# VH-VL binders against Glutamine--fructose-6-phosphate aminotransferase [isomerizing] (glmS), part 35

Target 1, 141 residues: Glutamine--fructose-6-phosphate aminotransferase [isomerizing] (glmS), of Sulfurisphaera tokodaii (f9vpa4r286to426)
Amino acid sequence: VIEEIKNAERVIVIGAGTSYHAGLYFSIELNRLGINSLPVIASEYYNVRSKKGDLVFAISQSGETIDVLQGIRMMRNSGAKIISLTNVIESAIARESDYKIYMRAGPEIGVAATKTFTTQLASILFILSVLKKENLKKMEK
Short names: E, the ipSAE of ESMFold2; O, the ipSAE of ESMFold2 at other seeds; V2, 0.75 times the mean of E and O plus 0.25 times the DockQ between their complexes.

## First folded at step 18 (VH-VL; framework fv_disitamab)

Design bb1 (from aa1 with light chain D28E; at its last look DockQ between E and O 0.95; V2 from the best seeds 0.70)
Fold by ESMFold2, look of step 18:
Structure bb1 (fold): chain C 141 residues (1-141), chain A 123 residues (1-123), chain B 105 residues (1-105)
Amino acid sequence: as target 1 above (141 residues)
Amino acid sequence: EVQLVQSGAEVKKPGATVKISCKVSGGTFSSYAIHWVQQAPGKGLEWMGRINPSGGSTSYNQKFKDKATITADKSTDTAYMELSSLRSEDTAVYFCARGTYSGYTAPDYFDYWGQGTLVTVSS
Amino acid sequence: DIQMTQSPSSVSASVGDRVTITCQASQEIDSYLAWYQQKPGKAPKLLIYAADDLQSGVPSRFSGSGSGTDFTLTISSLQPEDFATYYCQQYDDYTFGGGTKVEIK
């Protein structure tokens, strides 16, 4: 996953509702790290022309968000690759992704919708921490 | 396992109307656009239009906007194309094809095709 | 409309030959291009999408290349079942090339 983000020409981050806001944060931090990124509201996916070299980072807790699913299907038509961040193995979004990240890898079931955003953000922060660590190693040269 | 099965061949007189059906099985009908493609005898392929089965919205090739009417019936997982005011130049095989998503007109390619329906318009 | 110029219109080839087919778009289409195979009396079959992505179940002897306006379909070693007509299609507004018939020499 981390190599795919580093190698992408552009990271398109798509999500609906609170997942969009988690994605917006992710996209902002990616740009601060020098990784080109575009946050996309899932219901407006058709405004984005994807290209080969794009990586689509799809955020959906259920893995069944209709606008996200439709968006990744359209964007795959350019040859873009899809990473999904979901909490449901074998969900539609996960099944149709090239790479899959699952939330709630652990002992207990999640609690509430508010905590769902927190787990999305925790997953994003972990990804960012790994990317930042690799960026710091480059600067040590 | 996705299959598109079209209605059988038709022979019509000029001025008549024909309605071709396209039944979709083995998938979620409303999640994918249904496109229609004309192939005149000995000729290539020409896109006619599409429908989003979920809401029934359509988009047409300008050439066919006054010829074709595309509809869908979600209760039977069937798309239809009606051709009106038939002329001899409308003689062709007509294909339905499934796109990869339904929420916008383009970009889309067609991963499953019906077997085709020959419509012959005799003078 | 985006015009697709496909060449050649026909190719005579033997089993085992390498066959190349080209399509040129009248304007920039990035990688929004598909290739289809059609046998007489049959529906087209998708081979390639996004210019160079092989559809699942399609033999690896088929490959696509190109971006922008110039695209190529290659059959690396022609097999008896590959004698057919091939079409490119751009999918910004859905126009097809004129077709290339691959015939037995």
Scores: ipSAE 0.659, ipTM 0.868, lowest interface PAE 1.5, mean pLDDT 89
Fold by ESMFold2 at other seeds, look of step 18:
Structure bb1 (fold): chain C 141 residues (1-141), chain A 123 residues (1-123), chain B 105 residues (1-105)
Amino acid sequence: as target 1 above (141 residues)
Amino acid sequence: EVQLVQSGAEVKKPGATVKISCKVSGGTFSSYAIHWVQQAPGKGLEWMGRINPSGGSTSYNQKFKDKATITADKSTDTAYMELSSLRSEDTAVYFCARGTYSGYTAPDYFDYWGQGTLVTVSS
Amino acid sequence: DIQMTQSPSSVSASVGDRVTITCQASQEIDSYLAWYQQKPGKAPKLLIYAADDLQSGVPSRFSGSGSGTDFTLTISSLQPEDFATYYCQQYDDYTFGGGTKVEIK
């Protein structure tokens, strides 16, 4: 996963609702690290013209969010690669992604998605921490 | 596992209408646009239009917008194309094809195709 | 409309030959290009999408290249089952090339 993010010409981060907010944070932090990134509200995926060299980071706890699924399908049409962050093995989004990251949270319950957001954020923070360590190694060479 | 099965060949007189069906199996019908492509005898392929099955919205090639009417029935997982005011130059094989998503007109390519329906228009 | 100019219109080749087919778009289309194979009386079959991404189940002797306006389909070693007509398609507004018929020499 880390090599794909580092080598992408642009990281497009797509999510709906609270997943969009987690993705927005991820995109902001990627840009601070010098990695070109664009956050996308899933319901407006058609406003983005993806290109070969783009990496799409799709966030959906269920792996079945329709607008996210439609968005990654459209963006693959340019040859962009898809990383999914989901909590359901063999969900539609996971099956249709090139790389898969699974969250370790329990089942989604209740009308508030607090556990889902915390788990998504934890996964994002881990990825960011690895990227930050890799930058330090490059500078020491 | 995805299959698109079209209705059989039709022979029509000029001025008639024809309605071609395209039944989709092996996938989620409402998640993928259904496109229609004409292949006239001895000619290549020409895109006619598409439908988003989830809301019924359509987009047409300008050449065919007054000739073709594309519809879908989610209850039977079937798309239809009706050709009106048939002329001899409408004689062709008509294919339905499945896109990769449904929420916008383009960009899309066609990963599954129906077997084609020959429509012959003769006096 | 984006016009697709496909060449050659016909290729006479032997089994084992390398075959190259080109398509040129009338304007920039990035990598929004697909290649299809069609045998007589059959529907087209998708070979390549996004200019150079091979569809699942398509033999590796097929490859695509190009971006922008100039695109190429290559069959590295022609097999008996590859004698067919090949079409490119740009999918910004869905136009096809005129086709290339690959025939036995």
Scores: ipSAE 0.584, ipTM 0.842, lowest interface PAE 1.7, mean pLDDT 89
ESMFold2 (binder alone), look of step 18: mean pLDDT 91; pTM 0.940

Design bb2 (from aa1 with light chain D93E; at its last look DockQ between E and O 0.96; V2 from the best seeds 0.68)
Fold by ESMFold2 at other seeds, look of step 18:
Order: structure tokens, then sequence, then C-alpha cells
Structure bb2 (fold): chain C 141 residues (1-141), chain A 123 residues (1-123), chain B 105 residues (1-105)
């Protein structure tokens, strides 16, 4: 996953509602690391023309968010690669992505929307920490 | 397995109307646009139009906007194309094809095709 | 209106030959181009999308290249089942090329 992010010409981060806000944070931090990134509200996916070389980072706890699924399908039509961040193994979004990151092994228990956002953010922070560590190794050389 | 099965061949006289069906199985009908393509005898492929089955919105090639009417029935997972005021130059094979998403008109390519329906218009 | 010019219109080739088919768009279409194979009496079959991405189940002897306005489909070693007509399609407006018939020499 980390190599795909580093090598992308642009990282498009797509999510709906709370997942969009997690994605916005991710995009801001990617840009601070020198990685070109664009946050996208899932319901407005059609306003973004993807290109070959783009990497789409799709955030959906359920892996079934309709606007996210439609968005990654449209963006794949340019040849963009898809990374999904989901909590449901073999969900539609996960099955249609090139790379998959799972927050947890099973479905979310009860009604825990706040718990979902915290888990998404933790996953994002882990990815960012690995990217920052790789950056330090490069500078030491 | 996604399959698109079209209605059988039709022979019509000039001025008649024909309605071709395209039944989709093995997938979620409302999540994918259905496109229609004409192939005249010995000729290439020409896009006619599409429908988003979820809301029924359509988009047409200008050439066919007064000839073709595309509809969909979500309860039977079937798309239809009606051709009106048939003329001899409407003799062709007509294909339905499934896009990869439905929420916008373009860009999209066609990963599954129906077997084609020959419509012959003879005087 | 985006025009697609496909060449050649036909090619005679032998089993094992390398076959190259080209399409030219009248304007920049980025990588929004598909290639289809059609055998007589059959529906088209998707080979390539996004100019160079191979559809699942399509043999690796098929490859696509190009971006912008100039695109190429290559069959590295022609097989008996590859004799067919090939079409390019730009999918911003859904315009097909005129087709290229690959025939037995």
Amino acid sequence: as target 1 above (141 residues)
Amino acid sequence: EVQLVQSGAEVKKPGATVKISCKVSGGTFSSYAIHWVQQAPGKGLEWMGRINPSGGSTSYNQKFKDKATITADKSTDTAYMELSSLRSEDTAVYFCARGTYSGYTAPDYFDYWGQGTLVTVSS
Amino acid sequence: DIQMTQSPSSVSASVGDRVTITCQASQDIDSYLAWYQQKPGKAPKLLIYAADDLQSGVPSRFSGSGSGTDFTLTISSLQPEDFATYYCQQYDEYTFGGGTKVEIK
C-alpha cells in the first residue's frame, strides 16, 4: 500500500459524511508530506476527472456506501488504481478495489458511528506514520 | 455470471414499430447503465443511447433521438428500446450492453453485451 | 463531436504474426478508450479498457498502448481464434472506430 501512495501522481481520497472528514485530514497530511492529494465528497464524484496515474483511496466502514462505490467505478474507467479502507471483508467496495485495508475482522457491533470514525482515523494515522518513517530513511541516505 | 438476453429477431414493414427487450441476470440491475448499439449489415458499431435504470433518466445520440425510446423496468430487470417509423435503413442488429456504473452519463465502457436482435425492415 | 479514425480497415495475416491496429481521436481523450473483438454473428467482446488495461480473462498476447489521441492494439502472436473484426471506442461520447478486419492470409 505505502509504495502505491508514494508512487501515485495524485491521491484522490473519496468518502461520504464522517468518512469524508477523515479523508480530508488524510489529504491535508499527504500534501504536507509532498504527496499531491485531492479530497472528494462521494456524492460529487462526477466533478472529478481521474487520469491514469491517479490512486483512489476509498473510505467506507460498511464497504457498501453507494456514492463511494459509484465513484470508484467511474474513476477506474481512467485506469486509476483503487485502495479501499473498510471494515467488512468481501464488501462491494473491497471486492472492486485493487488493494484492501481492513479496520476490523467483522461487522460493527451495535450503533457505533463515533467508533467507526475513530477507527478510520487510527488507520489513517498508522499509514501516515509509516510514510513519515520512510521519509526519514530517505533523508539519512 | 452477468448475462444480457435480448428478444428474438423481428421482420417489419416500413412505418411499423418494434420493441426490443434486454433482460439482465446475474447482477444488480439498477446499479449499471444499459446502453444500446446499432450495427447495420456489413457495417460498424454506433452508439444509440443509454438509460440509468435507478431513476429512468436517458441520454441519446442526436442521430437516434427521434427514432429510439429507451425504457427500463426494475421489477423485471429488463431494459427496452422501441424503434418507431421503421424504414429500410433501420435494418440492423441491435445490441444492449451493460456499463460499469449508472450515476452519470460518461465515461463508461461496456463489459457485458446481449446477443443482438436482428430487425429487418422490408418493403 | 469526437471522431475515431481506425486503420487499417483490414489486414491479412498468418498464425503467429504480430498484428498492430491503430486508432486516432480527433481530440484528446486522455485514456478513455476501449478495444473490442467481434466475430461474425456474435456480440462484441471487451479486450482492453483505459487504453492499456487488459480485461479479465483476455489472453496476454493482447495489449494496448497510447494516450491522448493515438492508440494501438497489438496481438503479439496471432492465434486461429483471433481472426475477427476489432473496434476501438472512445467513451467520453461513445464513438466507435470503423473497425479492422483481421483475415487469414
Scores: ipSAE 0.576, ipTM 0.846, lowest interface PAE 1.8, mean pLDDT 89
Fold by ESMFold2, look of step 18:
Structure bb2 (fold): chain C 141 residues (1-141), chain A 123 residues (1-123), chain B 105 residues (1-105)
Amino acid sequence: as target 1 above (141 residues)
Amino acid sequence: EVQLVQSGAEVKKPGATVKISCKVSGGTFSSYAIHWVQQAPGKGLEWMGRINPSGGSTSYNQKFKDKATITADKSTDTAYMELSSLRSEDTAVYFCARGTYSGYTAPDYFDYWGQGTLVTVSS
Amino acid sequence: DIQMTQSPSSVSASVGDRVTITCQASQDIDSYLAWYQQKPGKAPKLLIYAADDLQSGVPSRFSGSGSGTDFTLTISSLQPEDFATYYCQQYDEYTFGGGTKVEIK
């Protein structure tokens, strides 16, 4: 995954609701690291024309968010590659992704959506920390 | 396994109407656009239009906008194309084809095709 | 409207030959191009999408290349089942090329 992010010409981050906000944070931090990134509200996926060299980072706790699924399907039509961040093995979004990251959180119970968002953020922070470590190594040269 | 099965061949007189069906099995009908393609005898392929089965929205090739009417029935997983005011030049094989998503008109390519329906218009 | 110019219109070839077919778009279509194979009396079959991505179940002797306006389909070693008509399609507006018939010598 980390190598795909580093080599992408642009990282498109797509999500709905709280997943969009996690994706927005990720996109902002990627841009601070010098990685071209565009956050996308899932219901407005058609506003983005994907191209070869794009990497699409799809965030969905259930892996069944319809607008995210439709968005990654359209974006694959350019040859873009799809990374999913989901909590459900073999969900539709995960199955249609080229690379899969599964969140390490317990099941969503009741209305505890904040637990799910925290797990998304933790996954994103881990990815960012690995990317920052690699940038630090390059600066040492 | 996704299959698109079209209704059988039709022979019609000039001025008549024909309605071709396209039943989709082995997948989620409402998640994928259904496209229609004409192939006149000995000729190439020409896109006619599409429908989003989820909401019924359609988009047509300008050439066919007054000839073809595309509909869908989610209860039977079937798309239809009606051709009106048939002329001899409407003699062709008509294909239905499934896109890869349904939420926008383009871009999309067609990964599953029906077997085709020959419509012959003769006096 | 985006026009697709496909060449050649036909080619005669033998089993084992390498065949190349080209399509030119009248304007930049990025990589939004598909290739289809059609045998007589049958529906088209998708071979390539996104200019160079091979559809699942399609033999690896088929390959695509190109971006922008110029695209190529290559069959590296013709097999008897490859004698067919091949169409390119740009899928911003769904315009097909005129077709290329691959015939046995």
Scores: ipSAE 0.590, ipTM 0.853, lowest interface PAE 1.8, mean pLDDT 88
ESMFold2 (binder alone), look of step 18: mean pLDDT 91; pTM 0.939

Design bb3 (from aa1 with heavy chain T28E; at its last fold request DockQ between E and O 0.98; V2 from the best seeds 0.72)
Fold by ESMFold2 at other seeds, look of step 18:
Structure bb3 (fold): chain C 141 residues (1-141), chain A 123 residues (1-123), chain B 105 residues (1-105)
Amino acid sequence: as target 1 above (141 residues)
Amino acid sequence: EVQLVQSGAEVKKPGATVKISCKVSGGEFSSYAIHWVQQAPGKGLEWMGRINPSGGSTSYNQKFKDKATITADKSTDTAYMELSSLRSEDTAVYFCARGTYSGYTAPDYFDYWGQGTLVTVSS
Amino acid sequence: DIQMTQSPSSVSASVGDRVTITCQASQDIDSYLAWYQQKPGKAPKLLIYAADDLQSGVPSRFSGSGSGTDFTLTISSLQPEDFATYYCQQYDDYTFGGGTKVEIK
């Protein structure tokens, strides 16, 4: 995964609702690390012209978010590669992605899926921490 | 597993109307655009238009906008193309084809095709 | 409309030959190009999408290359079942090339 992000000409991060906001954070931090990134609201996917060399990072807890699924299908038509971040093994989005990251959160208690957003952020922060560690290795050389 | 089965060949007189059906099986009908392609005898392929089966929105090649009307019936998983005011120049094989998504007009390519329907217009 | 110029219009070849077919777009289409094979009396069959991505179930002797305006379909070792007409299609507004008929020499 990490090498795919580093080698991409652009990382397009697509999500809906809270997943979009997690993706927006990810995209901002990628740009701060010098990795070209574009956050995309899933319902507006058709406004983005993907290209070969793009990497699409699709965030969907269920893996069944319709606008995300339609978006990755369209973007695959350019030859872009798809990474999915989902909580459901063999969901439609996961099955149609080239690389799969599964969030795996504990049982939900209380009001809602509060753990869902924190699990998305935890996964994103882990990816960012590895990318930041790679930057420090470059400085040592 | 996805199949597109078109209605049979038609012979029509000039001025008539024909309606070609394209039944989709083995897939999610509403998730994929249905495109239509003309192939005149001994000629190449020409895109005519498409429909998004979810909402029924259509877009057409300007050459065919006054000739063709594309519709879909989600209850039978069937797309239709009606050709009106037929002329001898409309003699061709007409294909339906499935796109890879349905939410926008382009970009899309066609991974499953119907068998084609020959429409012959003669006196 | 984006014009697609496909060359050659026909080629006569033997089994085992390497066959190269080209398409040129009138403007930059990035990698939004597909290749189709059509046998007489049959529907087209998708071979390649995104200029160089091989469709599932298509033999590896077929390959695509190119980006921007210049694209190539290559059959590395022609087989008897490959005698057919081949079309490129750009999918920004769906125009097809004129076709290339591959025939027995």
Scores: ipSAE 0.660, ipTM 0.868, lowest interface PAE 1.5, mean pLDDT 89
Fold by ESMFold2, look of step 19:
Structure bb3 (fold): chain C 141 residues (1-141), chain A 123 residues (1-123), chain B 105 residues (1-105)
Amino acid sequence: as target 1 above (141 residues)
Amino acid sequence: EVQLVQSGAEVKKPGATVKISCKVSGGEFSSYAIHWVQQAPGKGLEWMGRINPSGGSTSYNQKFKDKATITADKSTDTAYMELSSLRSEDTAVYFCARGTYSGYTAPDYFDYWGQGTLVTVSS
Amino acid sequence: DIQMTQSPSSVSASVGDRVTITCQASQDIDSYLAWYQQKPGKAPKLLIYAADDLQSGVPSRFSGSGSGTDFTLTISSLQPEDFATYYCQQYDDYTFGGGTKVEIK
């Protein structure tokens, strides 16, 4: 996964609701690391023209978010590759992605949106920490 | 397995109307646009228009916008194309085809096709 | 209206031959191009999408290349079942090339 993010010409991060906000944070931090990134509200996916060389990072805990699923289907039409971040093995979004990241799955008790957001952020922070560590190794030469 | 099965061949007189059906089996009907393509005898392929089955929204090739009307019925998983005021130049095979998503007009390519319906306009 | 110029209009070839077919778009379409195969009396069949991505179940002897305005379909070793008409299609606003008939020599 990490090499795919580093090698992408652009990382398009798509999500709905709280997943969009997690994705926005991810996109901002990717740009700070020198990785070209565009955050996309899932319901507005049609405003984005994907291209070959793009990597689409799709965030959906359930893996069944309709606008995310429609968006990755459209964006694959350019030859873009899809990474999904979901909690559900065999979900529609996971099955239709080229690379799959599964979040730590726990019981969904309490307010589902709040628990989903913190789990998504933890996964994103881990990815960012690995990318930051690799950037520092490059500069130490 | 996704299949698109079209209604049978039609012979019509000039000025008549024909309605071609395209029944979709397998997969989720409302999640994929249905496109229509004309192939005149001995000629190539020409896109006519499409429908989003979920809400019924359509878009048309300008050449066909006064000729064709595309509809869908989610209760029967069937799309339709009606051709009005038929003329001899409307003689062609008409294909329906399934796109890869439904929420916008383009970009889309067609991964499943119906068998085609020959419409012959003669008097 | 994006015009697709496909050439040649026909090619006569033998089993085992390498066949190339080209399409040129009147404007930049990135990689939004598909290739279809059509046999007489049958519907078109998708071979390639996104200029160079093979559809599932399509033999690896088929390949696509190109981006922007110039695109090529290649059949590396022609088989008896490959005699058909081939069409490119750009899918920014859905126009097809004029077709290339691949015939037995």
Scores: ipSAE 0.661, ipTM 0.869, lowest interface PAE 1.5, mean pLDDT 89
ESMFold2, look of step 18: ipSAE 0.657; ipTM 0.865
ESMFold2 (binder alone), look of step 18: mean pLDDT 91; pTM 0.939
ESMFold2 (binder alone), look of step 19: mean pLDDT 91; pTM 0.940
ESMFold2 at other seeds, look of step 19: ipSAE 0.639; ipTM 0.863
ESMFold2, fold request of step 20: ipSAE 0.641, 0.595, 0.611; ipTM 0.860, 0.847, 0.854
ESMFold2 (binder alone), fold request of step 20: mean pLDDT 91, 91, 91; pTM 0.940, 0.939, 0.939
ESMFold2 at other seeds, fold request of step 20: ipSAE 0.604, 0.628, 0.609; ipTM 0.852, 0.862, 0.857

Design bb4 (from aa1 with heavy chain S59N N61A; at its last look DockQ between E and O 0.93; V2 from the best seeds 0.70)
Fold by ESMFold2 at other seeds, look of step 18:
Structure bb4 (fold): chain C 141 residues (1-141), chain A 123 residues (1-123), chain B 105 residues (1-105)
Amino acid sequence: as target 1 above (141 residues)
Amino acid sequence: EVQLVQSGAEVKKPGATVKISCKVSGGTFSSYAIHWVQQAPGKGLEWMGRINPSGGSTNYAQKFKDKATITADKSTDTAYMELSSLRSEDTAVYFCARGTYSGYTAPDYFDYWGQGTLVTVSS
Amino acid sequence: DIQMTQSPSSVSASVGDRVTITCQASQDIDSYLAWYQQKPGKAPKLLIYAADDLQSGVPSRFSGSGSGTDFTLTISSLQPEDFATYYCQQYDDYTFGGGTKVEIK
């Protein structure tokens, strides 16, 4: 997953409600790392023209959020790749993704399973920490 | 498996109307746009319009906006296209086709097609 | 209104030949292009989407390339079942090319 994010021409981060806010944070931090990123409110997915070379990072706890599902379907029509962050194996969003991150099967950075936003944020923070570590290694060379 | 089955061939006189049905099975009807395509005898393919089955919103090619009316019935998983004021130049095979999503007009390509319905208009 | 110019209008070819079909869009359509195959009396069948992505179940002898305004469909080794008419379609506002009929020589 980390290599796909680093190699993308643009990372489009799509989510609804609180997942959008987690995605907004992710997108801001990606831009600070020099990775071109665009946060998208799922219900407004049609305002974004995806292109080949884009990577779509879809955030949905249930993996069944209708606007997210419709958005990744539309964006796949350009040849963009889809990464999903979900908590449900074999959900619609996970099944239709090229790469899948499961909160229960993926990064579990000090996670207490009491809030969905907290587990999304923990997963995002882990991804960011790995990206930051890779950037430090690259700078040393 | 997803399948689109269209109503049978029609022979009509000029000035009549025809309503072609497109029954969708094997998938979630409301999640995918239904598109309609005309193929006149010996001619190529021409997009006519589409419908989002979940809300009934439609978009038409300029050439067909005054000729065709596209509707959908979610209770029967069926899309319809009505052609009005038929003329001899409306003689063609009409296809329905399923898109990959439903929430916006474009971009979309058509991964499943109906078998086509021949409409013949003769005086 | 995006116009698609498809060429050639027909090709006479033998089994085993490499066949190349081109489409040119009147404006930049990025990679929003599909290729369809149609046999007489049948519905079109999707071959390629997003200019170069092969649809599931389509033989690997079919390939697409191009971006922007110029696109090609290639059949690397023509088979008897490939004699058909081929259409490109841009999907920003859904216009088709005029078609290319691939015929037996």
Scores: ipSAE 0.619, ipTM 0.853, lowest interface PAE 1.8, mean pLDDT 89
Fold by ESMFold2, look of step 18:
Structure bb4 (fold): chain C 141 residues (1-141), chain A 123 residues (1-123), chain B 105 residues (1-105)
Amino acid sequence: as target 1 above (141 residues)
Amino acid sequence: EVQLVQSGAEVKKPGATVKISCKVSGGTFSSYAIHWVQQAPGKGLEWMGRINPSGGSTNYAQKFKDKATITADKSTDTAYMELSSLRSEDTAVYFCARGTYSGYTAPDYFDYWGQGTLVTVSS
Amino acid sequence: DIQMTQSPSSVSASVGDRVTITCQASQDIDSYLAWYQQKPGKAPKLLIYAADDLQSGVPSRFSGSGSGTDFTLTISSLQPEDFATYYCQQYDDYTFGGGTKVEIK
């Protein structure tokens, strides 16, 4: 996953509601790291023209958010690659993604307490921490 | 398992109207746009228009906007295309095809096709 | 309208030959291009989307290339079942190329 983000020509981050706000934060931090990124409100996905070389980072707790699913389907039509961040194994969004991140998925998923923003933010912070460490390795002299 | 099954061949007189059906089975009807494509005898393919079955919104190629009317019935998972004021040049095979998403006109390509419906317009 | 110029209009080839079909768009369409195969009396079948992505279940002897305005479909080793007409389609506003009939000797 981390290599795909580093090598993407642009990271399109798509989400709805609180997932959009988590994605906006992710996109801002990616840009601060020098990774070109565009945050997208899922219901406005049709305003974005994806291209080959784009990476779509789709955020959906359920993995069934309709606007996110429609958005990744449209964007795949350019040959863009899809990474999903979901809590549900084998959800529609996860199944249609090239790479899948399942935070908090496990034997306790049926009883897990969920606060959507903090759960998504924790996953995003982990990804950012790995990217920041990779940047430090490249900058050492 | 996705199948698009079209209504049978039709022979019509000039000036008549024909309505072609396209029933979708084995998949989710409202999640994908339904497109229509004309193929005149011995000729290539030409896009006519599409419908988003979820809300019923349509878009047409300019050539067909005064000829074709595309509708959908979510209760029967069936799209329709009505051709009015038929002329001899409307003789063709008409295909329905499923897009990869719904909710916008383009970009989309067609991964499942109906078997085609021959419409013959003769005096 | 975005016009698609497809060539050649027909090709006659032997089993095992490499066959190349080209399409040229009248304006930049990025990679929004599909290739379809159509056998006589049948509906078109999707081969390639996004210019070079192979549809599931399509034999690997089919490949696509190109971006912008110039696109190519290649059949690396022609098989008897590849007798068909091939169409490109740009999907910014859905125009098709004129078709290429591949005839097996």
Scores: ipSAE 0.630, ipTM 0.858, lowest interface PAE 1.7, mean pLDDT 89
ESMFold2 (binder alone), look of step 18: mean pLDDT 91; pTM 0.937

